# VHH binders against Probable RNA 3'-terminal phosphate cyclase-like protein: the designs that were tried, part 7

Target 1, 375 residues: Probable RNA 3'-terminal phosphate cyclase-like protein, of Arabidopsis thaliana (Mouse-ear cress) (q9c578)
Amino acid sequence: MVMMKKMKGSQSFRQRLLLSTLSSTPISIDEIRADETIPGLRPHEVNLLRLLEIVTDDAVVDINETGTRLKYKPGTIVGGKNLVHSCSLSRSIGYYLEPLLLLGLFGKKPLSIRLKGITNDPRDASVDTFRSTTLNIIKRFGVPAEDLELKIEARGVAPNGGGEVLLTVPNIKTLSAVHWVEEGMVKKIRGTTFSTRVTSDFEHSMRFAARGIFNNLLPDVHIFQDHRAGAQAGKSPGYGISLAAETTTGCFISADTTVSCERPDETGELDVEKKERSPAEDTGVEVASWLLQEIEKGGVVDSTHQGLLFLLCALSEQDVSKVRVGTLSPYAVETLRNIKEFLGVKFAIKPDPLTGTVILKCTGSGLINLSRKLS

## First folded at step 20 (VHH)

Design s3 (from q34M with S30N T56K)
Fold by ESMFold2, last read:
Structure s3 (fold): chain B 375 residues (1-375), chain A 118 residues (1-118)
Amino acid sequence: as target 1 above (375 residues)
Amino acid sequence: EVQLVESGGGLVQPGRSLTLSCAASGFTFNSYAMGWYRQAPGKQRELVAAISGGSKIYADSVKGRFTISRDNAKNSIYLQMNSLRPEDTALYYCARGRKYFVDYMDVWGQGTQVTVSS
């Protein structure tokens, strides 16, 4: 007789599974897209459940025939090496990296897993943004840098992917609470362009346009090219650019985009309508402008990383974390709700109308990796 | 037609204090970074202090002695300079830049002279 936390709807699927697994809380989710033309779980959601079965032991997954009802009993996070997972092509590898980064920290063994699929897609953060920004945010919470790494073995864009990354995540005992309120000033901008099965001239155009935006703001701007050929170029043509600003106090603010030359129309929760092909110069201007907009919002992370920041604070040792962010995104508000639901952690929110930012404080849940092998 | 007008400079003895003021007009004040720069004879202009959003920064040579502050109601920034040294002698400029950026400022004041001498 297992008491399950009962939920409805398709929202927050990744966070619900992540938090269920980290808190050892069985869940039952009903009415998953029950009113839609194509009801039930999407291929990438089912694929995430298969990934959980790979990195945990003794998980139980029960899905009804239409996919509209899921019963999930989380397993013990094991981790391990020599793991391989083929991600569905309905979303990018980034969809899976977000929960994996947190799950891997609390495994019995360090995690080393090869993920195959789409490396760059506008619906999820690019693998470049994970390397430039996301991993650095995690390191602020006491995660050792030497075994926290993402290697890009091959690039792949929609529709056919063909990309591959190797993720390594150290296992830890606890996350450290943080006092992180000083944004600093931008001191450098770094970036990466990529191209697969198209001319590298698109990368030159994006870089030139982005530097044109930054020329009057600061001197330390470097954008690197990553042209891929042969097997490392995946199976579909595309190009893109990822930018990160580093501040004097060690904050990273990011923006990225990808152009897929053969992107099919599909419907989903994070669908973004995009022109078939845009000139590479326009793409460079757009991503540079988005980065500047994210910087202007203030806070120690960009709006797309607010959810991760709050998850890390809530999972940390039972001590106070204090962080500053810009205006809370809708996703960030939903993240706070899920944190309270699964971890019982409440955030105190103090707006600062003079700066247009907010301060959040919480006492972490004190998650301890009791399964960690220390010897 | 943005304007930045500095005041408060003067001739002072070492160890004493001065407060510089900069009155700004012609733009939405809190949408920009504001800063103080100085230029000594024969030297390049250098950052002294800047303020934007919830952050302040200081040059290493003035940290602990100088304090920048901002009054949005008066569209002004201030530089409190304590424990002045002869090395602080310079023409001090108020400047405006994009929020969170301080390397390339786009508007400059005329400057106010600070001379520290026994």
Scores: ipSAE 0.714, ipTM 0.863, lowest interface PAE 0.7, mean pLDDT 91
Fold by OpenDDE, look of step 20:
Structure s3 (fold): chain B 375 residues (1-375), chain A 118 residues (1-118)
Amino acid sequence: as target 1 above (375 residues)
Amino acid sequence: EVQLVESGGGLVQPGRSLTLSCAASGFTFNSYAMGWYRQAPGKQRELVAAISGGSKIYADSVKGRFTISRDNAKNSIYLQMNSLRPEDTALYYCARGRKYFVDYMDVWGQGTQVTVSS
């Protein structure tokens, strides 16, 4: 009788579900925002559970009336072709992509799924960042590149979304352990600007501004424009930029942002200071500067991808992974805790005072996809 | 004042070794990329080796023979040059760049001459 893991609170909800599913560990979560003005699960959290039901067989989801208690029995990861999921508009598609990528790797069948919703949002990694950076990180762990793809078919920004992406993920037997401690030097920068239901001038301004920051640092800088119109432009006006630096050792460091032009005054959450729409040029400079800051932190991944990196290491074959990162993000620290709790994998952490980076080592859990059907 | 001062150059026979040193002053040493460049007569200046954070890079022509290192306590970088060849003859420069960037260096030393000749 697989003992149900009892947990409390809303923290790391997405990651808990992911690790529960990958480890086949039933969980019970109590006191989910029980003391908050709006108690219980959020729409995107409930929607994530629905996504899990789509990509797995025999999952059991039990939510109480107030949403403050969840019982989740994970099913078997199946995957499949031509799946469709409409994401909640409370979070971007990026919120769902992270767990979905990992789940897809360990499915019985390869995964092909269409996700609908918001493609770009400042709270989550953009679909562009997933394409430019996240997928490349995953490939380092022995995932075939030819079968791993994210296509952006339509853009969508908050509040009304209307975006659509197609994700394909191969199912693998095992992830490979990695020795990944050399950051290398930045050799090129790539970027993508987008705009929806606004003039493309915003993209031009952002691109020019961002490029200006990099012109004195390296010659190989290209920022592409992805202006969308009509049905491919979603349902709300907005624009944004995604940047990624590639190093000589194959590291990818990323930064992105999105500006939504019609955010409804959501009455309830007080403190979202209506960030006055900064000029598009400023947005370009800001993201470029952010990228440089991330680069300067060192490590083989940016702060946003530290958690994913650790998950991949922990899920890898029973061999030693060694990775270098910058200062640990709060999300990364929480990820390490969850990994220990669900997988029993512990990381040795060694700061490198000479470089200001951190070396992490672990022995992978040795997760094997035994149900993989050879197509 | 930001300054880089090279030393250790000289005349050596082929197959011998030299160690170049570069002393940095006037800035936070560990916050920058540091590199060695060289310029032979009639040729363009080229990257020899660079170090930033935990990473080192080398020109293909010097891989396996040259080693770049740093001493943050001394605000210095070094270039150990082994198995020197006549084609290594050049004026060697120490340079500073933005962390993890080596394409455009913003500070240069005066250089130290390395001559490899029988």
Scores: ipSAE 0.873, ipTM 0.945, lowest interface PAE 0.4, mean pLDDT 94
Fold by ESMFold2, last read:
Structure s3 (fold): chain B 375 residues (1-375), chain A 118 residues (1-118)
Amino acid sequence: as target 1 above (375 residues)
Amino acid sequence: EVQLVESGGGLVQPGRSLTLSCAASGFTFNSYAMGWYRQAPGKQRELVAAISGGSKIYADSVKGRFTISRDNAKNSIYLQMNSLRPEDTALYYCARGRKYFVDYMDVWGQGTQVTVSS
């Protein structure tokens, strides 16, 4: 008899699988979109399960006929080199990167995996944001910078993808607790534009518009262009921009966006699905404005990284972590619930009305990688 | 109308202390960065100290000697200057900028003179 943690619904699928695997907790999820016209797991969710089978050993996955019920017995995280996974095109590579970054830290061997698919899409953080911001957040928790790397080998956007990245993650024994409450002041802004199967003039326009906003705020602004041609340009036209602000205390705050063509649906008749591409100048203004709004909210991370921050705190050594964030997003609150459910870690939450920010504290679960092999 | 009014400057002897004040009006005070800048004769204006959100920063030349503080109820910032040196002689400006930014401030006061001399 297998004792499983029982859950319902489609929400938090990524985090539930991540936390199930890290905590060695079998799960049973019922009623996955059971009342919808198209019920059950989506292609990107099934694809995530297949990725878990690649990076772990002895995982057991049981999905019923309609996809509305999943039973998942996590395997042992192995990691390894020369791994390749083709991500579904229904979501970007970024959907998979967040769980992989955490899983790879606790593997038997260091992780080196090639992911193929969509590198840039507005539904998920871009691969550029992972490089500029996400990896730096992880390093705060005692992860060595050597071998924590994301290389963009080809770019791909919706609908047809064709991008490719190489992710390397060192395996570690434990994560360190942090005291991270000082936001600092913005000292520099860095960014990357990209273009694939469109003129590189879009990159110039986005960069020029964004710099027009930042030039009134600080002198140290550099936005690099990454035009891709040939095999590295993927299979669909698109462009985008990713920005990160670095503060005097080493915080990184990010924003990104991507513009791509909509593909016709399989009927070819739904012209309402066609979306007009925004002018590149407007895209540059939009992302710059979004970055400034994220900075203004305060905290040591932007709102899209609150979940990762809390996961890292909860997985860390059995010592107190204390972090400052802006207003908690709904996703961040959901993350706190999942952390409590799987790890038994409770956060003390204290608003700071004088600064408009929130302080969170927890004692980490003390996850230890007992099967680690030194590389 | 946004206004910044500095006060508290004067002539002091080396090694002594002085407190500068800046009263702000016409904006939501705690939604902005506030700072103190100084300009010595013949030199460029330079940052002395700034405060925004939960953070303070100081120029290296004043660390350990100067303290910036903020009183949101009075819409004011202060600069406590201890162990004053002749090279601290300058016109001191209060400035406002976007929250978490200190390089290019958008509103400036008229300044208050601080002179450190035997």
Scores: ipSAE 0.727, ipTM 0.872, lowest interface PAE 0.7, mean pLDDT 90

Design s3 (from q34M with S30N T56K)
Fold by ESMFold2, fold request of step 21:
Order: sequence, then structure tokens, then C-alpha cells
Structure s3 (fold): chain B 375 residues (1-375), chain A 118 residues (1-118)
Amino acid sequence: as target 1 above (375 residues)
Amino acid sequence: EVQLVESGGGLVQPGRSLTLSCAASGFTFNSYAMGWYRQAPGKQRELVAAISGGSKIYADSVKGRFTISRDNAKNSIYLQMNSLRPEDTALYYCARGRKYFVDYMDVWGQGTQVTVSS
């Protein structure tokens, strides 16, 4: 008899699938948007299940007629080379990168996969943020730097995408626990602007505006331009900027945004009137200001990376991890609940009134990659 | 009105210790970075030590000899200077900057003279 973990609702879909797969825990999710006009799983959620079928072996996926019930029996994470996945355009590649980075670490073989779709949007972290910040957070937990890479082959924005990235993830045996409480001071800011099917002058404007804010704070600021033309420019016009601050203790804090046409939601509904795109100067100011707000919150990661941080701590060796973050985001709180439910890991949470930050501690679950193959 | 008032400077012999204090007023103290800078005759002002949130940094020339500390209840920072050398002779300034930034400070004290000489 197969014992399935019973769950309800559409919340936490990525994390439920991620944790189900990492813990080899079959799940049954009922009442997925059951009361909505268009019920059931969304295109990007079904697409994520297809990605899991590509990177695992022997997974079983059973979806009812309306998409309101999913039964998922996870397979063995295999990884491998020459893999290709076309991501749904209802969300960006970033939606898929988040779980995939962790899954790839625990594969039988190293992962090399080409992802096609939207590289930059305002909802999910941009591929630039993954390169500048997310990969560096993962490396802190003992992942080899030289084998963890994201290459941007083409850029694509909403609505029609056309972007492409190549992700490589090493397979490992275990993740190392961390003692990571020292934020440091900002020593440099790096950034990347991009433009697709619009004038590269938008990049000049964003860069100029962002530098204007940072020039009064520190001298070491460099923002690089990435104008794409032809096939590498995707299928829709857009531009954007991704910024990261590096601190003296090796912390990375990020912010990014993208300006493009508004895409239809997962139900096919479209805003009757397209929103006017922001002037490039305002976009540069907005992201620079957002970066400064994230830095001011404190902690060793920005608020959007708190979930990843806690997942890494909980998956690590059976030793104590201790990390400092700013105010817990709603997504971070949700992440802690899912970690407890699937891994049995509970975090001790202690506010630090001297700094206005929060310290979290846990003993990792000790996930070991038993199927790892070195050659 | 934002004010930074240094104290504790003086004449000391090489190898001895001295503690500098900086009292801050007119702003929310723990929302900013605080630091000590020094300027020797004929030289540019340089960072000595800074503190923001739970983090401290030190210039290489003072690492292991100087310690910065912060007392939020007294709105003050301190610089404990041990094993003083003649090269430490300078006018020492207290400064305030944006939280987690120390390169460009926006408020400066008047300075307190430290002279290390036999």
C-alpha cells in the first residue's frame, strides 16, 4: 500500500513538488483552485510536472479531468546531459530554475539542461539575478563553484518569450551546514541591463539613473549593458535591469525588474488596456531604490532569497546551521512550514533586538545523494 | 540637529592604550553606519574602523590593535586603541553614513587629536 501525504489547495506548488521529490514522499493534492471560474492546475504548474518527468526517472503523475486533483509519486532524480525543456510562457524561466537548482544537486548524474522561454520578467527573479546572486548563495553550502553555471544564450520577455539559457548543476553527496550571521558592509555594486527589440538607449538611461543614486554611497559601481539583436533578442520588445550588492563578508543582495507588455494571466484573462511602460530613467531609479531597501533590511540574503536559504539549511548535513535574515517574508514563513511538513526540520527563530534582524537555527535533515554516480 | 562629538584624544607614549568616544544625537542611531576616520598631517583622511548592524570592519594597519564598539543605549561608538605607534598620530573623526555603507559618510564630527610620541 502506497502511503500518500494528503494536501489541499494550490499554494506552495513548486515547494511541494520539490520537497516531495527530494524526500521521496508521494503526495496527493486536492481542491486545486476548485472554486475558481477556471479551476485546476495552471499551464506553468503542468509544465513544471513535465520538467520533473525530464529530470527524474519513474515518476508517476495522475491529474483528474478538471486539474483540481494531483497524485504525484516522485521518481529518482537522474539529471544528465543534452536535456531541453520549453517552459510555459505564463511564468518565466526563473519559476523553473528555483526548484531545478536544488533537484540537480541530488541527481545520479550532473545536470545540463537548456531552458527556453521568458528570461526576464518582474514577477520571477531574472536569469541575471540567478547568475549574480542565487548561484553564490548555493555555493556557500559547499557546492563546487566551477560546475554551477547559468549561460544566457538568448533573451526573451513577455508575452512571446524566445529566450534560452543553459543551466549546469553538479551532483553532490551532501550540503554543508553554515554559520552565516555576519552581513558585512557593501563594498561594490554590479549590474546588468538588457534590451530586446527596443533601442539600447533604454539601457543607457537605466544605468545613468541607477548610478546617480549610488554615486553618493560608494565608488565601486559597474553596470554592464547586454543589448540583444536578431535571434538572441527573442520575440517581444523589452528592457530591464538587475542589480546586486556584494558585501565585505561575501553576502549578495539583489533586486531586478523588467519592462514589457503585460502578458495574459494563467486563465487567459488579459488586461483590457495595456499598462504604459515606465520610462527607463524611472525603472533605473526604482530598482536602485529597491536594492537599497533590501540592503537596509539586513540579513545575509535579500527577502526574495530567504526561502532558498532555509531550504538549503534544512537539506544540509545533520549539523547546526545558523543564519541571519531581515524581517521574514510571507513566502519565507510558508517555506518554513513546508520544510517542517516534509523534512521534519524545525527552525528556532530568535529576533535580535540589537540589530532588528532575525536569527534562525536548525539541524539539517542530512539529505544524502545515495544514487550519485561520479563517472 | 544632527551632532557627533568626539572625546578621549591626547598625548600618549608608544605601546600604550587610549579609548576614543563619540556621542551621537539628533537621529535614529541604530539606523546608520558609524565609523572612525583619521587624518595625519599632510595625508588624506582614511577609514580606521566602522560598525553597522552586527558587522565591523577595520583598516589593515589597525587590525588586531584597535576595536570599535557600539552602545545603542548611550547612542555612542568607541574606539579602543591598543599598542599605539607613532604612525597612529592623527586627528580622529567620528562619522555617520547610510546603514551598511562606509565609503561616503554624510555627517562628521569635529575630531579629537591623538598624538603618539616619546
Scores: ipSAE 0.735, ipTM 0.874, lowest interface PAE 0.7, mean pLDDT 91
Fold by ESMFold2, fold request of step 21:
Structure s3 (fold): chain B 375 residues (1-375), chain A 118 residues (1-118)
Amino acid sequence: as target 1 above (375 residues)
Amino acid sequence: EVQLVESGGGLVQPGRSLTLSCAASGFTFNSYAMGWYRQAPGKQRELVAAISGGSKIYADSVKGRFTISRDNAKNSIYLQMNSLRPEDTALYYCARGRKYFVDYMDVWGQGTQVTVSS
C-alpha cells in the first residue's frame, strides 16, 4: 500500500531519517548490524526516533524484536515550545542537534526544546562548536540570526552526562542559495575551555598551550574559561576546549576535543581507569594544531561541517549554490550520495589543483515549508 | 635558502603610478601567504596588501588605488600603485607568511623605497 525506499545497514542513520522526514519518503532499513555480537539499533539511534516522534505528528516507527529492521513513515514536522528530551548517554547531544537543526527550520511552529545529556564528547561536535560555528553556517542561508540560538545551561561529559542545553530554531519558508567561494584571511581566533568536576587549572593549561601556538600567527586570540560547579557541572569529571577561527569574509573554521575522566583524585587530578593520562598542555597543543590543519586545507568550512554545508545547499531554493571546500572527507562524500538518493540533487565538483580546494555547485531542491503557510 | 627580492621603487610625482615586484625563491611558493608592507619614517610597519590563494586584502588607506597580484609560474607577487600620494612615501617590504595568515610574517625582503614628491 505504501511504497517504501528499501535500504540496508547501519550507516548514515541520522541522514537517512533526516532526509526521509524532509522529503516525506517512507523508508525500510534491514540488516542493521545483523552480523555483530550486539545486533540491531543502538540506544542513541532508538532515542533519535523518539525525538522525531516528539517534534513531528503522525510518524510511524516499527522496529523488530532484535532491532535489525526499522520501518519508518515520516510525520509532519510540528516543532513547538516547552519541549524536553533526554538524550541517550551513548552519544552526545551533538548527535541529535545535527538533524534537529535542519528539521526545526521546516516545522509548523518555531522550535524551542530542552535537550539533556552529554554536551561535550569527541565523537560528535561539542555544543560550543554548534554555537560558535555551526549556527553561523546555517545563518548564511537566510535563517534569522536572533531566532537561532543555543544556550548551554549545564555541562555534562561521558559517562553520566547531566548536561542541558536550550535550542531555539525559527521556522522558515525556504533557505536561500549561496555564492560562497572566498575563504578570506584569518582575522581572529576565539575559543572556550570548560571543566566539570575537575580543577579549573586544566583550562589554564589548555589555554596557555594553545596561545603558545597562535601567538606566532596573529594578535587577536581570546580563549574563555567556563568552569562549572554544582548542578551545572553534570555528573562526570572532564574538561575540553573548542576553538574557532573567523576570517575576513565571514568564514568559521573549528576544532574541538573533550577528555572524559573516570576517576578524579581529591586534588582534581585526572586518573583514567587504564592510567592513560594526557596532560592538559598536550590537549591544548592537539586542538590548536588540528585547527591550523583545517585552516590550511582551505574552503569556507572545516571538514566536519562539509556535510551540513551540502545539505543546506541541496535544501535551498531552486537556484545555483556555489561553495569552496578543502579535501572532501569520507563523511562529506557519503552526504553527497544520500542527498542524491533522497532529493535527486547532483553536485558538480570541480577541483582547483593550484589551491588544493574544490568547488561544488548544485541547483537546490527548492524545499518549501508548506506547513508554515497555514500559520 | 629562502629569498625575497623587491624591485620597482623610486621617486615619482603625486598622481602617478608605480609597479613593485617581488621575486621569491627557496620554497614552495603557492603554499604560503604573500604580502606587501610599508614603513614610513617615524611610523610603525603596516600591512598594505596580502594575497593567499584567491583571497586578497588591502589596508583601508590604499583600497581602490593599489592592486596586489600573484604569478605562481614566476614565483612573484606585484603591487600596482596608482594615484600615488605623498603619504604613500615609505620603504616597501615583500613578506611571506603561513597560508591564510597575514598578521605575523616569517620572511622579509630588504625593501624598496618609494618616494612620492614633486
Scores: ipSAE 0.728, ipTM 0.869, lowest interface PAE 0.7, mean pLDDT 91
Fold by OpenDDE, fold request of step 21:
Structure s3 (fold): chain B 375 residues (1-375), chain A 118 residues (1-118)
Amino acid sequence: as target 1 above (375 residues)
Amino acid sequence: EVQLVESGGGLVQPGRSLTLSCAASGFTFNSYAMGWYRQAPGKQRELVAAISGGSKIYADSVKGRFTISRDNAKNSIYLQMNSLRPEDTALYYCARGRKYFVDYMDVWGQGTQVTVSS
C-alpha cells in the first residue's frame, strides 16, 4: 500500500501534483491558504486537477468544502488524441503546459490536446517561449522533435482570454541523461510580437525598440509579427513580445512580456494601481534588456527554465547528468527540494567562481514508460 | 583606460608552436567575452577563437590546433597555437566583447604579427 505523502501549504502546488503523478505517489495537502482572506485552492489549481483527470485514468481528487485540504491519488498517464481542455483564466496556458509536457512524455499513448485560455501573461512563460525555447530544451533529452509541437491557433490575453493552442507530445520510453555545461556564444536572436484587439503599431514599436538594443551585438536578429484579428485575437486587447537567443552549442535563452488590462487578483480586488501603460517602445527595450541580463547570467538555460531542466535531469535514465546554470532562482531551489522529496534524487551543487555559474550533477531516477504501446 | 595589449608573435617554421598573450587593463575581465581575431594580407578579419564564461569557440580552420585560455588573476587571455601552417600567417588581434557575444567587439588591441614560413 503506497503510503500517502502528507504535505502542507500551497507552495509548489503544480509541481507537487506533477511529481505525484510521475512517481505514482498519493498525496494529501493540508492548510492550503488556510489563514488567507480567501482560503483554499485557486481556480487555476482546481482547473489543473481537472486537466490531470483528462490525461490520466483512475485519478482520485478529493477537495474539502473550503478547498483547504486536498487528497490526490494519481492515475495512470494515458495521453490520447483530440483532447480538449479549457484552462482557467486566472493563469495563462503556460501554467498548464509545463506539467502537461512532462506528463505527455510518459503516457501510454502520444498526447494531442487543445488548450483554451490566455496565451500570453507576464506571470507565466508565454506560448511563444514554450515554442521557441522550452520545446528545444526538452529535445535535448532525447525527445523526438518531429512529434513535439506547439501550434498557436488563437491569441488571448487577460482578462477574458480566448486563445487556443494545440500541443502534441510524443510518448517516450526514457529521457536521456545530458552533459550540458557549455553555453556557447549567442549566434542569433529570434522573436515574435503579437497584438490583439489593438493596432499593429504597437508591435512595430516594440520590434523596432528591441531590435535597436541588439544592433551592435549581432547581425542575425529577426523579430516576427503575429498580429491577430477576429476570432483569432481573443476577447481582450493586448500586445507583447517574446525573444529567444540561440547559442553556438544549441542553448536557448528567452525573455517575454505581455501588456494587457489588469486582471482582478485572486481576491477580486483590482490592484487599481493604474500602472501607466508604458509606451510600446519601452516594452521592447525592457524585454530586450531582460534577455541580455539572462544571457549574461550564464548557464545553458535561462532562470525561468532552471526548474524544468532539473526535472528533466531527475527524470532521466539512471546515468549522470551534468548541467550549468546561472544563479539559482527561488523556483529552481524549490524544484530541487521537491525532486528530492518525490524522486529521491539529490543534486550535487558546485559554484564556479570563475564564471559566476553553478554546476549541478545528479543521477537520474530512471523513470521508464512501461505502458508505452509500441505503435 | 581600457586597453588590450598583445604579445608573443613572431616568425616560426611550419609545424612549430607559438603562444600569444593578451593583457587587459581598465575593466573587469570576467564580465566580458574575449577573443582572438586574425587578418591575413588581402583577407578580411576573421574570428580565430573566443572565450566567455565556461565556453570556448574556434574557427574550423584552427580547431584541434589552437587553444584559447584565460587567467583571471592576470587579466589575460592566451592563444596556444600548435602545428602552425603558412596559412596561419596574419596579424593577430585581441578583442573584447559583451559577455557571450563575439560578432561585434568593442575594444581591440594593436595586434601581434605571426608569420609562418620555412
Scores: ipSAE 0.896, ipTM 0.955, lowest interface PAE 0.4, mean pLDDT 94

